# VHH binders against L-Ala-D/L-amino acid epimerase: the designs that were tried, part 22

Target 1, 347 residues: L-Ala-D/L-amino acid epimerase, of Pedosphaera parvula (b9xek4)
Amino acid sequence: MQIKFWPQDLKLAHTWTIASSVTSGSDVTSVGIVQLTDRDGTVGLGEAAPARRYNESTPGSLDFIAKVDATKLSFDNIEASMKYVESLASGQFAAKSAINVALLDGAARKAGKPIYDLLGLGFRNNHHVTSFSIGIDKADVIRKKVLAAEQYPVLKLKVGAADDKANLAALREAAPQKWVRVDANEGWKTKEHALEMIEWLAQDKFIQYIEQPMPADSNPKDIAWLKARSPLPLFGDESYHTAKDVDHCAECYHGVNVKLCKTGGISNAYEALQVARKAGLKTMIGCMIETSILISAAAHLAELCDYLDIDGNLLTTNDPYLGVTAEKGLLSFASAPEKLGLRVRAK

## First folded at step 5 (VHH)

Design s33 (from a12 with S106L; framework vhh_8fcz_2)
Fold by ESMFold2-Fast, scan of step 5:
Structure s33 (fold): chain B 347 residues (1-347), chain A 121 residues (1-121)
Amino acid sequence: as target 1 above (347 residues)
Amino acid sequence: QVQLVESGGGLVQPGGSLRLSCAASGFTFSRYAMNWVRQPPGKGLEWVSGISGSGDSTTYADSVEGRFTIIRDNDKKMVYLQMTSLKTEDTAVYYCAKGYSEWYDLGFQHEGQGTQVTVSS
């Protein structure tokens, strides 16, 4: 097996900001790209989109990937390959995701199948809808972003800052009856404030749910208190890192958001989604700012999800890959030029 | 082939009641949310009400809250809109619409042929 890896800068259409203990506010972000090639010439592609919230960075992810011995990897034995990779360090979920995605891409190509068929899930074109994210910004900028996003039937509004009410009002000025998912990104620091904000949001008939209202490290009793009183469903994002968090999330939330770079790839995400579903939780899959490599990887799991927020590539202007499309928010592989594996090709 | 056929519209006086019906075929009915939307004369589409695939969750536009009730019968593949306390402003063509998934809150994918409701004295 041969391994190539390199950084890829992604240009954002707008400066991106979210509420959290760690903030971003940049026109450019970087991801790591991984390419595995076996002796038969089969290629697998993967991507690492690390989040500073989890103390990960693109240089750190690439440093970890540089330590991986490609002779220990095989498209014919993903379980043994990932046991080796997982043994090299704790954490490193984005880098581990890149290796796992590349391994599954190659394995599925060798099997003559797309990944969704390798997993036994299938994929229904024009059935799954993704939200389109609107980051924290001034009201006039939010209005412009919402108008530019007219084609998307569902928006995801980032909140958790001082001007939340003005920002929703700006969105509603541009889109009075559009469905909205609200993501506080750990922005509401007390259960009393979180309940006040959720009760205000519940007056808007077109809000579907609230994602991560309070910090993930909040007292679980306070989150459960909020869940018991919330007029809107609550989804855990930062609170649901892996399948190991399922019991905590079943007590605190109505659903969970799984991310490939949070849990360590497609294999772990599949487990995290299945375990959540068995626990009675609603499921969604989300993303970071990513190329079509990771967005397509997440789309292969769409049949296990109640909701999808996989718009990270749509927020960039220079995605170097072609894969799943989201015309009018509807996910489709129908026009993807690659028919096997991840169903992704370089432009 | 998804097919949605509405019925039950007609003329009614202000304060009256009507029940609209929608017969669905061509998809696994219980797996999809159903919605009612309306188009008043010379105006755009307005979403009215939604019901989840299981029937456990319902939601309504502010203009109809407390006056309209959405119901479904998964065995018969039917969705209904029970309308009470009708107002002249409720005059519209009413369409039932299939959602993208079992949750009404994901918007709607396909609509039917429509049924006319006229509220006038």
Scores: ipSAE 0.000, ipTM 0.361, lowest interface PAE 11.6, mean pLDDT 88

Design s37 (from a12 with G53S D56S S57Y T58I S106Q; framework vhh_8fcz_2)
Fold by ESMFold2-Fast, scan of step 5:
Structure s37 (fold): chain B 347 residues (1-347), chain A 121 residues (1-121)
Amino acid sequence: as target 1 above (347 residues)
Amino acid sequence: QVQLVESGGGLVQPGGSLRLSCAASGFTFSRYAMNWVRQPPGKGLEWVSGISSSGSYITYADSVEGRFTIIRDNDKKMVYLQMTSLKTEDTAVYYCAKGYSEWYDQGFQHEGQGTQVTVSS
């Protein structure tokens, strides 16, 4: 087995801000790409999109990947391969995700199947809908972004700042009856303030749920207090890293958001989604700013999800890959030129 | 208590047409996406079509695209499946299924007893 890896700069179409971070204008963000090549020529692709929220960076992810001994990786034994990779360091969720995704891509190619079939899930084209994210910004900019996103049936509005009410008003001026998901990204610091905001949001009949209203490290009793009183469903994002967090999240939330670079890849995400579903939680998959590699990887798990927020590649202007598409928010692999594995090819 | 009651199935010749109906009760119908799912003899469940809560977003399985039309009437709390150009491969028990949220979405619950459609000459 051989490993090749490199940084990939992604150009953002617009200023991107959430409560926990800022990326501005034509700013560039960076991801790590991994390519595994087996002796028989089978190739697997993966991607690391690290988040500062988890103390990770692209240089750090690439440094970790550089230490991986590719001779200990096998497309025929992903479990043993990942046990080795996991043993090398704590954390490194994005880098571990890149290796896991690449291993599953190659394994599925060798099996003559797309990953969704390797996992026994299938995939229904033009059935799954992704939201399209609108970041924190001035009201006039939000209005313009919402108008530009007219094709998307569901919007995800980032909140958790001083102008939350004005920002929703600007969105509603442009899209009076469009479905909206609200993501506070840990922005509301007290249960009292969070409840006040959620009660205000609930007056809008087209809001589906609130994601991560309070910091993940808040007192669980305070989050459960909020859940008991919330007129809208609450989803945990920063609170749900892996399947190990399921009992906490079942007490505190109505649903959970799984992210590949938060949990460490497709294998862990599959487990996290299945465990959450068995616990009675609604499930979703979200993303970071990512190429079609990770977006397609997440789409392979779509049949285990009630909601999808996998629009990270749509926020960039220079995605170097072709994979799952989201025309009018509808996810489809029908036009993907690659039929096996991740169903992703370089442009 | 969610209740979905399917009707309109029957025997029809290849190339024929048939309209299925689903009457919904026990939930706020106008707030949820609705789906049609079918189970052919000896096979598993196959998703056929979905429609968002407002009716603005509609999807179809490739096997039925262009031949079937899904419609909803929120005032009557009904969802319909208009089937044309029926093929023997469309023979199945058809079920109406409530979505998990307000737009057509990733999942559904099979709730009704179904209605049998048989396409035979």
Scores: ipSAE 0.000, ipTM 0.197, lowest interface PAE 15.8, mean pLDDT 87

Design s38 (from a12 with N35S G50A G107A; framework vhh_8fcz_2)
Fold by ESMFold2-Fast, scan of step 5:
Structure s38 (fold): chain B 347 residues (1-347), chain A 121 residues (1-121)
Amino acid sequence: as target 1 above (347 residues)
Amino acid sequence: QVQLVESGGGLVQPGGSLRLSCAASGFTFSRYAMSWVRQPPGKGLEWVSAISGSGDSTTYADSVEGRFTIIRDNDKKMVYLQMTSLKTEDTAVYYCAKGYSEWYDSAFQHEGQGTQVTVSS
């Protein structure tokens, strides 16, 4: 096996801001791309989109990937390959995700299947709906973003800042009956304030759920208190890293958001989704700002999800890859030029 | 292929009642929320009502709350809209719409030609 990896800058259509970065929005982000090639010439592609929230960075991810001995990786034995990769360091979930995605891409290509079929899940074109994210901004900018996103039937509104109420009002001026998912990104610091905000949001009949209202490191009893009183479903994002967090999240949330770069790839995400469902939790899969490599990887798990928020590539202007599409928010591989593996190719 | 066939529209006087029907096929009906949406003459499409896949939860647009009732029969793969106290403003083509999940809070798609409801003397 040979491994090649490099950084890829992604240009954002708008400066991207969430509760944890409200004072330092960005217009460019960087991801790591991984390419694995076996002796037969089979190629697998993967991507690392690290989050500073988890003390990860693109340089750090690439440094970790540089330590991986490619001779210990095999498309024919993903379990042994990942056991080796996982043993090299704690954390490094984004970098581990890149290697896992690349391994599954190659394995599925060798099996003559797309990843969703390798996993036994299947995929229905034009069945799964992704939300489209609206970041924290001034009310007039929110209106413009919402109008520009008219094609998307569901929006995800980032909140957790001073202007939350004005921003929802601006969204509703532009889109009175649009379905909305609200993501506070740990922005509401007390259970009392979180409940006040959720009760206000519940007056809007087109809001589906609230994601991560309070910091993940909040007292679990406070989060459970909020869950017991919330008129809207609560989803854990920062609180649900891997399947090991399932018991905590079952006490604190109605559902969980699984992310490949949080969980460590498709294999771990598959487990995290299955374990959450067995625990009675609703499931969703989300993303960071990513290319079609990682967005397509997440789409291969869509049949295990109640909700999808995999719009990271749609927020960029220079995605170098083609894969799953989201015309009018509807996910489809029908026009993907690749038939096997990840169903992704370079533009 | 998802197929939705609406029926039951017609001419009715203000204050009257109509029951719209939608026959669904091509998907596992009980696994999806269903909605009614309408398009008044010369206006855009507006959402009217939704019902969860199980039928246990319903929701309504403010303009029809208390006047319309959405019902489903999963054994017959039918969804209905019982309309009472009809107003001239209710005049529209009514479409049956399929959700993308069991919950009525999901996005929806409408299909078919719809059924025309005209409220006039």
Scores: ipSAE 0.000, ipTM 0.343, lowest interface PAE 12.4, mean pLDDT 88

Design s39 (from a12 with D56S S57E G107S; framework vhh_8fcz_2)
Fold by ESMFold2-Fast, scan of step 5:
Structure s39 (fold): chain B 347 residues (1-347), chain A 121 residues (1-121)
Amino acid sequence: as target 1 above (347 residues)
Amino acid sequence: QVQLVESGGGLVQPGGSLRLSCAASGFTFSRYAMNWVRQPPGKGLEWVSGISGSGSETTYADSVEGRFTIIRDNDKKMVYLQMTSLKTEDTAVYYCAKGYSEWYDSSFQHEGQGTQVTVSS
């Protein structure tokens, strides 16, 4: 096996800001791309989209990937390959995700199947709807972004900073009856304030749920107190890294958000989604700002999800790959030129 | 409530060393990553270094890697930044910041009051 990796800059259509980065918005982000090639010429593609929230960066991810001995990787044995990769360091979830996605891409190509079939899940074209994210900004800018996103039937509104109420009001000026999911990104610091905000939001009949209202490190008793009183479903994002967090999240939330770069790839995400569902939690899969490589990887797990928020490539202007599409928010592989593996091809 | 108290700053010559300390209280210290962030005169905040809750993982900004070392003592609820080979561009107010989770991230919910480091001949 041979490994090739490089950074890829992604240009954002709008400056991206969430509660944890409200003072430092960005118009460019960088991801790491991984390509594995075996002796037969089979190629697998992967991507690392590290989040600073989880102590990761693109240079750090690429440094980790540089230390991986490709001769210990095999498309024919994903489990042994990942045991080796996992043994090299704790953390490094984005980099581990890149290697896991590439391994599954190659394995599925060798099996003559897309990944969703390799996993036994299937995929229903034009059934799954992704939300489209609107970041924190001035009310007038929010209104303009919402108008530009008219084709998307569900919006995800980032809150958790100043002017949360004004931002929702601006969205409603542009889209009075559009479905909205609210993501506070740990922005509401007390259970009393969080409850006040959620009760206010619940007056809007088109809000589906609230994601991560309070910091993940809040007292679990306070989060459970909020869950018991919340008029809207609560989803844990920063609180749910891996399947190991399921008991905590079952006590504190109605659902969980799984991300490939939080849990370390498709294999771990599959486990995290299954374990959450067995615990009675609703599931969703989300993303970072990513190319079609990771967005398509997440789409392969769509049949395990109640909700999807995999719009990271739609927020960019220069995605170099073709994979799953989201026309009018509807996910489809029907027009993907690649039929096997990850179902992704370079443009 | 979360309280972070920084100390150890001062005036030092280029090439010198300083050790910054941060005393933490008001949360379960070993469950959270800790960070050092700095603000040079007339500039914005720059993330410098982070350490996971267990202390098993550390990370550094490119500008300080190989010169700075972050360590923590969970029993004493302390985090430290050992700075060596100091340069004039290291002049800044240094802040201790609590992460949101056990794993390090450059996002933080609380800034300490800060300690001034001045590197000058």
Scores: ipSAE 0.000, ipTM 0.122, lowest interface PAE 19.7, mean pLDDT 87

Design s40 (from a12 with G107P; framework vhh_8fcz_2)
Fold by ESMFold2-Fast, scan of step 5:
Structure s40 (fold): chain B 347 residues (1-347), chain A 121 residues (1-121)
Amino acid sequence: as target 1 above (347 residues)
Amino acid sequence: QVQLVESGGGLVQPGGSLRLSCAASGFTFSRYAMNWVRQPPGKGLEWVSGISGSGDSTTYADSVEGRFTIIRDNDKKMVYLQMTSLKTEDTAVYYCAKGYSEWYDSPFQHEGQGTQVTVSS
């Protein structure tokens, strides 16, 4: 097995801001790309999109990948390969995701299947819809972004800052009846304030749910108190890293958001989604700012999800890969020129 | 192939009632939310009401709440809109619309051909 890896800068169409970075935004982000090649010439592609929230960075992810002994990786034994990778360090979820995605891409190619079929899930083209994210900004900028996103039937509005009410009003000026998912990104610091905000949001009949209203490290009794009183479903994002968090989230939330770079790849995400569903939780899969590599990897798990928020590549202007498409929010592999594995190739 | 066929529209006087029906085929009906949307003359589409796949949850636009009731019969693959206290502002072509998931708050995947409701004396 050989491993190649390199950084890839992604340019954002607009400066991106969420509650945890409200005082500064970004117009460029960097991801790590991984390519595994076995002796038979089979190639697997993966990607690491680390988040500062989890003390991860693209340089740190690439440094971790550099320490991986490719001779201990095999497309024919994903379980043993990932046991090895996971043993090298705690954390490093984005970097571990890159290795896991690349291994599953190669394994599925060798099996003559797309990953969704390797996993036994299938994929229904033009059935799954993704939300399109609108970051925190001034009301006039939000209005313009919403108008520019007219093709997308569902928007995800980032809140958790001072102007939340003005920002929703600006969105509604541009899109009076468009469905909205709200993501506070840990922005509401007390259960009382969170309840006030959720009760206000519930007056808007086109809001589907609230994601991560309070910090993940809040007292679980306070989060459960909020869940018991919330007029809208609550989804844990920062609170749900892996399947091990399922009991906590079942007490505190109505659903969970799984992300490949939080959990460490497709294998762990598959488990995280299945155990959440078994526990009676609604499931969604989300993303960071990512290329079509990770967006397509997440799409392979769509049949395990009630909601999808995998629009990270749509927020960029320079995605170097072709994979799943989201025309008018509808996910489809029909136009993907690659039929096997991740169903991704370079442009 | 998803197919939605609306019926039950017509001319009615203000204060009157109508019941719209939508017959669905080509998908597992009980797994998807159903919606009613309308298009008044010279205006864009306006969402009216939604019902979850199970029928346990319903929601309504402010303009029709208390006057309209959405109902579904999963065995017959039908969704209905019972309209009462009709106003001239309710004049529109009414479409039933299939959601992308079991939740009524999902976007619309498919719309039918529509049925005309005219409220006038």
Scores: ipSAE 0.000, ipTM 0.380, lowest interface PAE 12.3, mean pLDDT 88

Design s44 (from a12 with D56G S57D F108Y; framework vhh_8fcz_2)
Fold by ESMFold2-Fast, scan of step 5:
Structure s44 (fold): chain B 347 residues (1-347), chain A 121 residues (1-121)
Amino acid sequence: as target 1 above (347 residues)
Amino acid sequence: QVQLVESGGGLVQPGGSLRLSCAASGFTFSRYAMNWVRQPPGKGLEWVSGISGSGGDTTYADSVEGRFTIIRDNDKKMVYLQMTSLKTEDTAVYYCAKGYSEWYDSGYQHEGQGTQVTVSS
């Protein structure tokens, strides 16, 4: 096995700001791309989109990948490959995700299947809807962003800053009856303030749920107190890192958001989604700012999800890959030129 | 009310140095991370650097790492950005920004009015 890896700068269509954002206020973000090639010439692609919220960076991810001995990796034995990779360091979830995604891409190609079929899940074209994210900004800018996003049937509104009420009002002026998911990104500091905001949001009958209202390290009793009183479902994002967090999240939230670069790849995300489902939690899969490599990787798990927020590539202007599409928010692999593996090809 | 006032900007030649200052008021300064962000002409905001509430942890955007240093003085309620080896692409309005918590990776909530840095000639 051979490994190649390199940084890829992604240009954002608009300045990106969220309450807990690792890329807050930036026009450019950087991801790491991984390419694995075995002796037979089979290629697998992966991507690392690290979050500073988890003490990770693109240079750090690439440094970790540089230490991986490719002779210990095999498309024919993903479990042993990942056991080796996981043993090299704690954390490094984005870098581990890149290697796991690349391994599954190659394994599925060798099996003559897309990853969703390798996992036994299947994929229904034009069935799954992704939200489209509207970051924190001034009300007039929010209004313009919402108008520009007219094609997307569901919006994700980032809150947790000044003028949350004015920003929702601006969104509603542009889109009176569009479904909205609200993400506070740990922005509401107290359970009393969080409840006040949630009760206000519940007056808008087109709000589907609230994601991560309070900091993940808040007292669990305070989060459970909020859950018991919330008129809207609460989803943990920063609170749900891996399957090991399921008991805490079952106590504190109605659902959980799984991210590939938070849990360490498709294999761990599959486990995290299944474990959450067994615990009675609703599931969703989200993303960072990513290319079609990671967005398509997440889409392969769509059949395990109640909600999808995998719009990271749609927020960029220079995605170098072709994979799953989201025309009018509807996910489809139908036009993907690659039929096997990740179903991703370089442009 | 949170107030942030930046100063120290100006015209400097490539390779030069400049120190920006930010005076904070209206909140318990030592309990919040502080950030520097910038807006180049014709572009959106770019996060530059962050420092934890205690000052014990710092972080930098790849484009400035090794050239810029963020420091804070909690007694004076000041955060600074020491800029060296300046490049023409560092030209921007620089803003300091208050975080949501003691940790710089919590994002930022409040921006000041900015100070212009021009690297030219």
Scores: ipSAE 0.000, ipTM 0.099, lowest interface PAE 21.9, mean pLDDT 88

Design s46 (from a12 with D56G S57R Q109D; framework vhh_8fcz_2)
Fold by ESMFold2-Fast, scan of step 5:
Structure s46 (fold): chain B 347 residues (1-347), chain A 121 residues (1-121)
Amino acid sequence: as target 1 above (347 residues)
Amino acid sequence: QVQLVESGGGLVQPGGSLRLSCAASGFTFSRYAMNWVRQPPGKGLEWVSGISGSGGRTTYADSVEGRFTIIRDNDKKMVYLQMTSLKTEDTAVYYCAKGYSEWYDSGFDHEGQGTQVTVSS
């Protein structure tokens, strides 16, 4: 097995701001790309999209990948390969995701299947709907972004800053009856303030749920207090990293958001989704700002999800890959030129 | 053991009002959305209204919005449909239906025996 890896800068269509970066936004983000090549010429592609919220960075992810002994990796034994990778360090979920996605891409190609079939899930083209994210910004900018996103039937509005009510008003001026998911990204610091905001939001009949209203490290009794009183469903994002967090989230939330770069790849995300469903939680899969590599990887798990928020590549202008498409928010692999594995190739 | 028992149907004149009730048992009531669906004579099943497990969200079919109100009482394990400004076209058997999950839409996995609503002079 041979490993190649490199950084890839992604240019954002607009400055991107969420509650954790409210003082300033970013125009560019960086991800790590991984390519594994087996002796028979089979190639697998993966991607690391680390988040500062989890003390990860692209340089840190690439440094971890540089320490991986590719001779210990095999497309024929993903479980043993990942056991080795997981043993090298705690954390490093984005970098571990890159290795896991690349291994599954190659394994599925060798099996003559797309990943969704390797996992036994299948994939229904034009059935799954992704939301399209609108970041924190001034009201007039939000209105312009919403108008530009007319084709998408569901929007995800980032809140958790001073202008939350004005931002929803600006969205509604542009799209009075569009379905909206609200993501506070840990922005409401007390249960009392969170409840006041959720009760105000519930007056809008087109809001589907609230994601991560309070910090993940809040007292669980306070989050459960909020859950018991919330007129809208609550989804944990920062609170749900892996299947190990399921009992906490079943107490505190109605659903969970699984991300490949939180769980450490497709294998762990599959487990995290299944465990959440068995615990009676609704499931969604979300993303960071990512190329079509990770977005397509998440789409391979769509049949395990009640909701999807995998629009990270749509927020960029220079995605170097082709994979799953989201015309009018509808996910499809029908036009993907690659038929096997991850169903992704370079442009 | 899921049981849904509807009541409150009857004969009413156009423009009149009725309140339908549904008593639920055999499941954790507050964890499931509840729906009202109806079947007009000679036609298929038509979704009417839904309410989330907490009661915080309600939805209505275009044909009844502004005229019907769905309410639930989780302590009593009851869901209600308050119908006003009834039309001849509202004539149907009305069924209480348990949703697949806590959040509403038009999906449901169990319905009761139904209660007949007839709107005529």
Scores: ipSAE 0.000, ipTM 0.117, lowest interface PAE 19.9, mean pLDDT 87

